# VH-VL binders against C2 domain-containing protein 3 (C2CD3), part 23

Target 1, 169 residues: C2 domain-containing protein 3 (C2CD3), of Homo sapiens (Human) (q4ac94r1171to1339)
Amino acid sequence: SSGLLDVGLRYRRSPRTAEGVLAARTVSISVQIIRACGLQAAAKALAEREPALQFSATVGVNASVTTHLSFLPQGEQRRTHPVACSFCPEFSHHVEFTCNLVTQHCSGEACFLAELLEFAEVIFAVYHENTKSASDIISIESCKEYLLGVVKVPTKELLIKRSGITGWY
Key: E = the ipSAE of ESMFold2; O = the ipSAE of OpenDDE; V2 = 0.75 times the mean of E and O plus 0.25 times the DockQ between their complexes.

## First folded at step 12 (VH-VL; framework fv_levilimab)

Design t4 (from s5 with heavy chain E56F L103T; at its last look DockQ between E and O 0.03; V2 from the best seeds 0.00; counts 0 for: pae E 16.5 > 2, placed apart)
Fold by OpenDDE, look of step 12:
Structure t4 (fold): chain C 169 residues (1-169), chain A 121 residues (1-121), chain B 111 residues (1-111)
Amino acid sequence: as target 1 above (169 residues)
Amino acid sequence: QVQLVQSGGGLVQPGGSLRLSCAASGFTFSNYWMSWVRQAPGKGLEWVSGIWSGGFTHYGDSVKGRFTISRDNAKNTVYLQLNSLRAEDTAMYYCAKGSWRYTYSGYFDYWGQGTLVTVSS
Amino acid sequence: DIQLTQSPSSVSVSVGERVTIDCKSSQSVLYSSNNYLNWYQQKPGQAPQLLIYYASTRESGVPDRFSGSGSGTDFTLTISSLQAEDAAVYYCQQWYSTPYTFGQGTKLEIK
């Protein structure tokens, strides 16, 4: 798919008061989803297979972005609010992921967050919500969503750069 | 009402291929995480593969490189292509629906009736 | 991968009695106050059916006699008063991370 996503990642300490030493120390991975561009090409490509998207591919998509940190439970993914009718949506959205400094390996050994971040990635998925095909009056579940593109950003640079990771991907 | 109707499967020789289908109805198919779970005769459940509403795919280690999950949202159908089949792949295969839309919902609230795959020489 | 171990592997209990099935995970499946652990019931010749999700929330239509408890690595499915129709194999399942994994199952028979 075509298009770019402007994002920022930052590593922040977030001390917790919890039972147990392991639970007491957490950090926050801050993810900023700023804007996207070039979504029309992606929409048009998808519209070749999905006729319901032909209209949106012409006038604009209703874009939202899901964010997943690869070493966190998949259920912890987050989603932005949708930006309506744009091929260059500006989200200006902040997502915070609370991470334990120490986790447990499958072997039972301790794993430090730094070890995870070395090989981890933040996964962004840009979706279009097709309101033309949705009867939202009675049930929100009738709304259809289509994947426009995926971005994966490695987190290893968070270990090196105090300022974080920023840029277009 | 939600329904998952499976088809395909059957008897195949080792090294052979099969394609399983699961037709969904009663919900907005394209919004949900779908999975395949198998059960060898007299054995427990094994998660095989999953495909996100957006198309992300995941596989169990035992089937990586041999099985391919896909979906056709226009047909409300999820597929499992079984290649390079082995005797240990003999099982009842179930399609399963994730419970929550737009997410990797790892609890399955609806299941297909199952399709038997038998790999034997 | 996260391994789940159930105990017992099989149990025979009379109608009206209390039954407990344990599930232990090789690592914690707890995150942000949610336990990514589910329970399924599979009756003979049928597909599995969801009983409990997030360790303790009953699926709609599931009788009140079924309950889930536990957190982190230790979980328990409880049937407070066993009924004849509860004869089945029960599975725990984690979805903390892929690949999803199941316990080996617990066969519950009625005396």
Scores: ipSAE 0.026, ipTM 0.658, lowest interface PAE 3.2, mean pLDDT 88
Fold by ESMFold2, look of step 12:
Structure t4 (fold): chain C 169 residues (1-169), chain A 121 residues (1-121), chain B 111 residues (1-111)
Amino acid sequence: as target 1 above (169 residues)
Amino acid sequence: QVQLVQSGGGLVQPGGSLRLSCAASGFTFSNYWMSWVRQAPGKGLEWVSGIWSGGFTHYGDSVKGRFTISRDNAKNTVYLQLNSLRAEDTAMYYCAKGSWRYTYSGYFDYWGQGTLVTVSS
Amino acid sequence: DIQLTQSPSSVSVSVGERVTIDCKSSQSVLYSSNNYLNWYQQKPGQAPQLLIYYASTRESGVPDRFSGSGSGTDFTLTISSLQAEDAAVYYCQQWYSTPYTFGQGTKLEIK
């Protein structure tokens, strides 16, 4: 798990709407996906059991990262564009998750965002995407994605640390 | 259209040698995993050997040390050198193309017509 | 080495009937949601022809009556409505790890 992703998380409260209507207050959870490193080890480990990765494990993977906040609907996950042929990609990608200060679980209980953050995680999944040559008229298989690794970063420190959470995970 | 045209079979004595050839066309040969698969008369299929475009080779247990796979990307040709032949090596030998570029592909979408190797004293 | 065992070794059935052929692997061939198991058809005097890859994905041009199922160690090829031209020997093959291996084959005959 050493040196997989360099990420940052920040929490920022949005001001109330100027129209005077009582509206739900929103909060932004800002996620930076800066870079990854050491992906060759992950690719080589997968290539032992995934023949389709053997070449990429030698020359470089086409990495992308999905980001999901554990209490938001799955459709709110985000994905970086792939960085081609690298074991140390630079993503420099920023996403904002807009959250209501007061939310309701699927079970119906009202919940403050702070209560959710106490047990929540930001989940990062790193994928390799195989590509196919446009010149191969007889290619049977389309592009496939291969999971290189998953990183989960707890959000509870956002409740305490004004500057957020940064570092390698 | 993909074609794999094989040659080089025949009758040999035990302990002898033979070289099989498979000429490929209709695809970018250098990008693909190539294999040999054999079938003894009336028997099932046995994977013999494979070669990745980067030159790494793999062999089935029954032929390790006796057979050598090679490729010439300039000639779009894969070879199987059969040495120290035994009666149990008698089979139809098929050349087979892997289906994906730049991978070890274990499934074979195109096969050659086969060449018969007979080992008999 | 991964051993594949097919059953039955042979089957004789009539046109229009459903046929199932099983393939049992000595260890799992499932990785990252993909099953590294293929099916081939070999008609008399011909080279094998790919039918199904990744256990259940039909090769281009293969009729709808052929389907594959299963996961891990247990796999099945099904011909849902047998045609006369389906008389052949059928092989499963794993490409999970080298050496790649085939099942011993299942001969399908038309009554």
Scores: ipSAE 0.000, ipTM 0.473, lowest interface PAE 16.5, mean pLDDT 80
ESMFold2 (binder alone), look of step 12: mean pLDDT 92; pTM 0.942

Design t5 (from s5 with heavy chain S30D; at its last look DockQ between E and O 0.46; V2 from the best seeds 0.00; counts 0 for: germline match VH .562 < .625, pae O 4.0 > 2)
Fold by OpenDDE, look of step 12:
Structure t5 (fold): chain C 169 residues (1-169), chain A 121 residues (1-121), chain B 111 residues (1-111)
Amino acid sequence: as target 1 above (169 residues)
Amino acid sequence: QVQLVQSGGGLVQPGGSLRLSCAASGFTFDNYWMSWVRQAPGKGLEWVSGIWSGGETHYGDSVKGRFTISRDNAKNTVYLQLNSLRAEDTAMYYCAKGSWRYLYSGYFDYWGQGTLVTVSS
Amino acid sequence: DIQLTQSPSSVSVSVGERVTIDCKSSQSVLYSSNNYLNWYQQKPGQAPQLLIYYASTRESGVPDRFSGSGSGTDFTLTISSLQAEDAAVYYCQQWYSTPYTFGQGTKLEIK
């Protein structure tokens, strides 16, 4: 796939208390999903295998972005609202992920967030929702989505940069 | 009504290959996380592999490098290619549907009927 | 990987009695007030069926006598009044992270 995604990552100190010792303190990882570009090439490439995308590959895709931190439960994945009919969608979306400062290894040993961030990544997936294929206006489950591209951003720089991580990926 | 209908499997010698299929109906297939779970005779359940709607794949350690999960959204079908089969791969293989669309939903609300794979000399 | 250990491995109980099955995880499966732990029922010759998800939420169609409790690393499936049709093997399963893992199962027999 082709295209670029403009994103920002920030480490934010937002201490929260929890019942458990290991979950007693949390911080927040802030993720900004700003915009994407070059999605037409991705859509056209996909349309070669999916005829249902030929129309969207010409006029514009309905793009949404999923975000997941690699060390968090898969259920913590977040998704932007879709931006309709654009190959250069502007999302201007903010996502906050609550992260425990200390977690537990399978061995029972403590693991600090800094250790996780050293090798972790934020995973972005850009999807097109094909509304033209929707057979039921009432049921959103009738809509089909297609993966246009995936971006993985390492989090290790959050450990050293107060300004966070920004740029096109 | 949601249905998962499996096919494939059978008897194969060690080192051989099989391809399992799971045809889905009754839901928007390409929006859901799909998985394979196996059960050796008289044993418990073991998660084998999962595939996201967009094609991202995950595997259990016991099958990494040997098994390949894939999907054809146009056919509403998920596949499991079993290569380099071993005796310990003998099991009933189930396809399972993630419960929620657009999420890596790890609770499976619908299951296929199962396909038996027997690896024996 | 997260290991799940169930107890007991097997139990025989009379109709009408209360049954509890425990599941312990090697690490916490709790995040943001959600426990990523499910329970399944598998009857002889059948595929597993979802009973409980998020530790305590009953799947649609599951009788009220089934309930899930617990948090973090310790979970319990309870059948308040056992029925004859409840004879099955029960499994806990985590989806906190891949690879997903199951408990070894608890075989419930009716006396």
Scores: ipSAE 0.021, ipTM 0.654, lowest interface PAE 4.0, mean pLDDT 88
Fold by ESMFold2, look of step 12:
Structure t5 (fold): chain C 169 residues (1-169), chain A 121 residues (1-121), chain B 111 residues (1-111)
Amino acid sequence: as target 1 above (169 residues)
Amino acid sequence: QVQLVQSGGGLVQPGGSLRLSCAASGFTFDNYWMSWVRQAPGKGLEWVSGIWSGGETHYGDSVKGRFTISRDNAKNTVYLQLNSLRAEDTAMYYCAKGSWRYLYSGYFDYWGQGTLVTVSS
Amino acid sequence: DIQLTQSPSSVSVSVGERVTIDCKSSQSVLYSSNNYLNWYQQKPGQAPQLLIYYASTRESGVPDRFSGSGSGTDFTLTISSLQAEDAAVYYCQQWYSTPYTFGQGTKLEIK
């Protein structure tokens, strides 16, 4: 496949309340980050301008993934731990983002979250962490992470697909 | 020591353009959210634009479509291209560093010295 | 956009007094347990300096006399035992969503 990440998205709702007109409901947007591939090609491409990556581009990268929903506050990002020395890491990582709904009288379905999901994205950023050796003890900021790729998954299909969205991106 | 050194301000006529620069040192520039914040003479602060380490950009409503933020990680420099300038764009422009590595950070722990942009006939 | 309104707009007080500055948000800036609200100090002729982030966490090097409190839509900056160097304009700022916005500022003068 031509994608970088194997991910899954779904949402789950709370039971409908008797105060459906005045009461707010919450749902969770569940994000599963399963695994990645194609990281050697990404690392080699970056190593052409970043010599520090040449060894890692040959033997394996220390990959981690950050996740953000486009309509949530910027500080509400999540990060996997790095998977050491691999071009096809298995993350098997789950995050949940709690979202509020707006109740609509006619349909009984929240309109506000649906409006957000129509145009929103889940944004994944894949990084390589270049771990320092003992000889690199100079500054806390001397260890550098390198962006290998960005994957954006639109959330609009969650409005239609009951089982959610899965696949390579 | 974190430093943000700004340049590129000046006097320009309405409809004109300028490019502001902010050269960073003392931290791993690539990893941080960078922003521009402006202050009209005698007025308060207005967030103008931000760019995160992955290159995604955000803009205040008053400048969308006219201003472009960019970064050059090899030069440790963030830029603000000001196009279609109006009198209300007259302000001191500050470059500011976000506190978090990697993604967005909306609180700014270090600021540049400011550069004045004056839009006048 | 999220509007922030500060009060008072200015205040003149003596050294050693307690000062409170309020910031009210047009909508909640709380998500989970995090309040996405900051406080800055701007002295005359200088760039702003971060004082408080996440509503109540002091930035490194900020004296204990500065404290932040509040949640959701209502926030307060408190300066206990005011000192002469605290004369400045103080701004609240939200980063719940872009565009980030600032309050209009509160000018603090020493009598």
Scores: ipSAE 0.342, ipTM 0.733, lowest interface PAE 3.3, mean pLDDT 82
ESMFold2 (binder alone), look of step 12: mean pLDDT 92; pTM 0.943

Design t6 (from s5 with heavy chain E56Y; at its last look DockQ between E and O 0.18; V2 from the best seeds 0.00; counts 0 for: pae O 4.8 > 2, grease 19.9 > 18.9, placed apart)
Fold by ESMFold2, look of step 14:
Structure t6 (fold): chain C 169 residues (1-169), chain A 121 residues (1-121), chain B 111 residues (1-111)
Amino acid sequence: as target 1 above (169 residues)
Amino acid sequence: QVQLVQSGGGLVQPGGSLRLSCAASGFTFSNYWMSWVRQAPGKGLEWVSGIWSGGYTHYGDSVKGRFTISRDNAKNTVYLQLNSLRAEDTAMYYCAKGSWRYLYSGYFDYWGQGTLVTVSS
Amino acid sequence: DIQLTQSPSSVSVSVGERVTIDCKSSQSVLYSSNNYLNWYQQKPGQAPQLLIYYASTRESGVPDRFSGSGSGTDFTLTISSLQAEDAAVYYCQQWYSTPYTFGQGTKLEIK
């Protein structure tokens, strides 16, 4: 609800094989993280409870974005580099997630990825990297990154749209 | 030094409720995945629930719909609300810290000392 | 859900010997080059302690006599030159997908 994220999702499928051929099918889900906007509102809301954010909420955040595909292992998240001092950063970042299907002689496996995509999401988390301050000296670990917001983009439209999914979320 | 200090627990009748808490120190609590793992007496380990730094929650099948995990980042505390308790929920409940900042983490580098929950008439 | 099966369920060996504990997964826990499998040690009356993550990476402070190997569905924890303090129950655990699951445990006793 705080701000918007401009992203693109695409996939590239291998050629379909005839039923009954044992072969691994590889599909890539390409995720583009283009830009964000409206991050000042998120930063101001956090600054009400996190005084360390007051300066950044005024002048700009150092935003970065993690991305995760909901049916893959959670440790396979990817992260952009931070874009300094902006409430509308441009990332122009691209990542790929390889999705494997198990291929068997039965017809049930031909639609497995489609069933995952029907209910899956690409999850984006937008973080601010804060400057180390004197007030944080006593912390064993510097609390220099703050979650600004989370965006979830359903993948079901990839089943329908040839060119993938693009837009603001 | 990382510490997870657990409290709550005790004896409760079937159908009853308890709230477990786990107070964290020695790390930036708000940045980490937190989980609960339980162990019935003389049995193995069972992952119960986890909560991401952004508040997303996940549950094991045996507790889904009955247990609720939550966190209060201002108090550096994770909670497990145990509702509709059954005899099979009798276990030592451990609070565990994930190993990665901001990421979901399913490997747990620090554990609390455990809190016993006993469900019996 | 991904089931993990450990073998043996129990083993009794002498100090200084080598032991191996196997963990078999009902589904692959490999994505790309990462195996989402961990090993924990639990001594009597204590909470579990992380030994190995990503199948083969030793946690800080864990002696090098503990090593993990394997990929996909078949994993092994090896303890070389056993010490008396290694008497414990050992668990494998997957974090490939929720719900995260543990093996049933392998009890290691020192005779």
Scores: ipSAE 0.328, ipTM 0.735, lowest interface PAE 3.5, mean pLDDT 82
Fold by OpenDDE, look of step 12:
Structure t6 (fold): chain C 169 residues (1-169), chain A 121 residues (1-121), chain B 111 residues (1-111)
Amino acid sequence: as target 1 above (169 residues)
Amino acid sequence: QVQLVQSGGGLVQPGGSLRLSCAASGFTFSNYWMSWVRQAPGKGLEWVSGIWSGGYTHYGDSVKGRFTISRDNAKNTVYLQLNSLRAEDTAMYYCAKGSWRYLYSGYFDYWGQGTLVTVSS
Amino acid sequence: DIQLTQSPSSVSVSVGERVTIDCKSSQSVLYSSNNYLNWYQQKPGQAPQLLIYYASTRESGVPDRFSGSGSGTDFTLTISSLQAEDAAVYYCQQWYSTPYTFGQGTKLEIK
């Protein structure tokens, strides 16, 4: 049982000048994280095995969303600001990922972005930050994070649709 | 202070199974990416598996389908289930902590003391 | 998978001398001005220890004599003035993509 995430993906050209051929041309993948709904069901499910979430499952979760393109380094993951105390958070968040039009295979051969996008996906993960369980007010690292749900959106349609990909997932 | 204390391992016959444990302390365990890295005797380091704070798992090709990484955040422990063990799996296994909370972090700032796994007939 | 090749495989150097260890990746590990390349030190009988991350940033507590340089596919670990306690095996490691991979290691011995 999970909620839904309203997102948008767009392909945009972003030409750049670089010394190297591989970095000479880039594009931008624009990701919009608009809103989520139905997060209470996910929170309640987690609360069955995580008593610390019982309160949040009733009142509201502090939701943030991570975004990752499957063909980019994991370190390029982005995260929204948290929306406090809501089961239907509105993020209205925009993030752009700079992508090289041409990358290098391990074999040394060139790989075009279109080839990557055909099989790639955008991975969204919705998290709750449990501030109520934080015992140390001076350390942010004392806060615990819980995964509420994951959404994977294939990027292959970006190759076909100029308008991009939008919808609830 | 951050500590990673490992347990499990030992001698096992080919085809056998073992379960390794790594108990963490000194940091909010549930927020961090954890990995297992192994080192065959007299050889280099090999990344084996990783588990994201959110539960995503990743595996090296040599162990995919045979090893399973998991975590119990309530116990601050990461596990590595070793199934269908082979002689080439003989190694010192280390658990390693990712450096950044809430994110993938592929540099490991703390390591366990290691657990020796020996697969021999 | 991304392969990392270190050179030399072993080296013996006197105390006070400069040491350089190279690491070459089979493909670029550079993205958005960040090099996803780290260096570790492993002393005999110990677990590895992080020295440098993002190619050139020293981990806290690491002596200033250690430095990392390079970008893309070519990286170098430098010890400006070797100390006796620096005897160890050094590894480069990429985390540009999974599976993470290590170089084969460079054994540094003190003359």
Scores: ipSAE 0.645, ipTM 0.873, lowest interface PAE 0.7, mean pLDDT 91
ESMFold2, look of step 12: ipSAE 0.236; ipTM 0.709
ESMFold2 (binder alone), look of step 12: mean pLDDT 92; pTM 0.943
ESMFold2 (binder alone), look of step 14: mean pLDDT 91; pTM 0.943
OpenDDE, look of step 14: ipSAE 0.023; ipTM 0.625

## First folded at step 14 (VH-VL; framework fv_levilimab)

Design u1 (from q4 with heavy chain E56Y, light chain Y54A; at its last look DockQ between E and O 0.03; V2 from the best seeds 0.00; counts 0 for: pae O 11.2 > 2, grease 19.6 > 18.9, placed apart)
Fold by OpenDDE, look of step 14:
Structure u1 (fold): chain C 169 residues (1-169), chain A 121 residues (1-121), chain B 111 residues (1-111)
Amino acid sequence: as target 1 above (169 residues)
Amino acid sequence: QVQLVQSGGGLVQPGGSLRLSCAASGFTFSNYWMSWVRQAPGKGLEWVSGIYSGGYTHYGDSVKGRFTISRDNAKNTVYLQLNSLRAEDTAMYYCAKGSWRYLYSGYFDYWGQGTLVTVSS
Amino acid sequence: DIQLTQSPSSVSVSVGERVTIDCKSSQSVLYSSNNYLNWYQQKPGQAPQLLIYAASTRESGVPDRFSGSGSGTDFTLTISSLQAEDAAVYYCQQWYSTPYTFGQGTKLEIK
């Protein structure tokens, strides 16, 4: 699936004042999710397999975007609120990821965040949310998410640009 | 103009088989999902099966395991293979076009002329 | 499966009169503000013809006298001024879930 995801990324030192000295050795990766465009094609493609997307692929999807840093635990993943019935949803969502300036490799060796960022990614996933049973089973628990697309942004760009990075396709 | 021209059908004994065909023209066939809908004599409409452009298929419960829908996009044709036919399968079978391209569209904007299938001893 | 029940099963009306046909679904066919409900007209000896989709959107070429309304579980097809050529059986149909199902039909006769 393809589409334009308009995002802003900022890398800045953000020492914590309310926590210990070690906690102050952190940086913040700020992610702004502005809008996603071109979701109809993805929805139409998925509609071939998912009847629940039939009408949505015509009139608009209920889109939400997850954001994850590849080097952070999965639990740090964040999600926007869903924007209903749109192929070009505007989210106006902001999230801050606090990262340790110094961390460890799997080997146990210490490394700087900059080293991680050289190979890391910000992963965005755009989902269509189906609050109704898409599998002919009407159950609230049967809510299904449909992946419309994934955008991966290399964090190495944050090492070069101190100002926001926007607009990935 | 959109046209759906059906062929096949006829009289068959219980347990027999038939193959229905529906040749499409006037639109990009491969972009649309197609369905079969049947109507027993003097009765209402019953959705039988559907197939998407990508080949995903769906069936009504009454025909599942016995009927097979398929398509040949190169020939702009959708097929319905009717196996293990029963008396209750006697009906006019209609080929129907989904309304929207690239959508599993459950409303049908064009229909074939119908093919009569009669299952009788 | 979703059952659709139409009412009346048959009706006879004069030309120029208003006709309403109801369709009730056993469960809601509404999702994200869209109703997965259509209406078809089938004249004698002919294949069905799409009249209304998404509960209220008239198919291209369908006369203005035909209209659809309703949401969720209750839907209505209205013919504002019946014409002689409107004699037919009308069906509602849902595609909210498979299997797709039709109402039992409403036979409209012209007096």
Scores: ipSAE 0.000, ipTM 0.581, lowest interface PAE 11.2, mean pLDDT 86
Fold by ESMFold2, look of step 14:
Structure u1 (fold): chain C 169 residues (1-169), chain A 121 residues (1-121), chain B 111 residues (1-111)
Amino acid sequence: as target 1 above (169 residues)
Amino acid sequence: QVQLVQSGGGLVQPGGSLRLSCAASGFTFSNYWMSWVRQAPGKGLEWVSGIYSGGYTHYGDSVKGRFTISRDNAKNTVYLQLNSLRAEDTAMYYCAKGSWRYLYSGYFDYWGQGTLVTVSS
Amino acid sequence: DIQLTQSPSSVSVSVGERVTIDCKSSQSVLYSSNNYLNWYQQKPGQAPQLLIYAASTRESGVPDRFSGSGSGTDFTLTISSLQAEDAAVYYCQQWYSTPYTFGQGTKLEIK
């Protein structure tokens, strides 16, 4: 159907330092955005509504990917650099989301994060950046950006898989 | 200058439908999250719905399944289709601009002047 | 859902006085050093206007007499040396997670 994204996820508790227990209160969710493929179908579908994309849907898109965790603020999303003119871009991008442990009603530090991960997702949004149009010259946001698709990867398997989660989505 | 010009409100019977419009100018519309926020008479603010440039949408729980947000980037216009209206939907509806290129941006730096929707028999 | 509770619900004060408005969140809206908490001003018959974002950063054009403080769950909007034009309803708002939510509002009246 509309393309695939190759990603990896890892869950790590922060290492304890010799200075004390304060460093043990953080958790890292490591997200790797490796590559995508099959973006032409998404680009062609979008070009049906956006004629300016017809050339890019034929020759390749300028793809970038944003990522965020569903239980963190959506404004803290991270973004890859764009990869020009490809339907199968290689990003090789790595992001870490630091999650401070907080207790709302559980006795243990990791217990509350584990409850969040049971129902959470890592959300990826794939964009194409097009060239500036004459109508955009006046604004500070003078380039056009088109959403090609959204990929959601559940995090619950991080609770039991020691090596993390990897694969195509 | 950023402008959000709203239209499409009015009086409607329970169970009826309306379509609200918000025409934008003064910024690159297609790059921004747009939202609707409503305010019942004499009451506080409630976020209703939001949409990003590619048509990716989100809704508040009270309107999910009944309201549909959409946009036409060629016309710089965001719409809110109000279906299955109830008396509790009576409110001033504001169109609001997100400040950054975020999915579901809740940072509303510019607002329209509001459009009143009254649901009454 | 994250609930925001403002206090007081209403206050009547004279020009030149200091006013504080509190906002309490049912859970933290802090990620690292960023607080996902905004303040809006709504004058009678008008749309809301953004005053403060990220708990303490004034929006462009907002007078220095408006300041925001706090972190995590407890936030305060302070208006120093109140002006007559500051009569309005003030709302805090979180955008840490959807649905985005507002406090119930604090009505500020001039004596």
Scores: ipSAE 0.079, ipTM 0.670, lowest interface PAE 6.3, mean pLDDT 81
ESMFold2 (binder alone), look of step 14: mean pLDDT 91; pTM 0.940

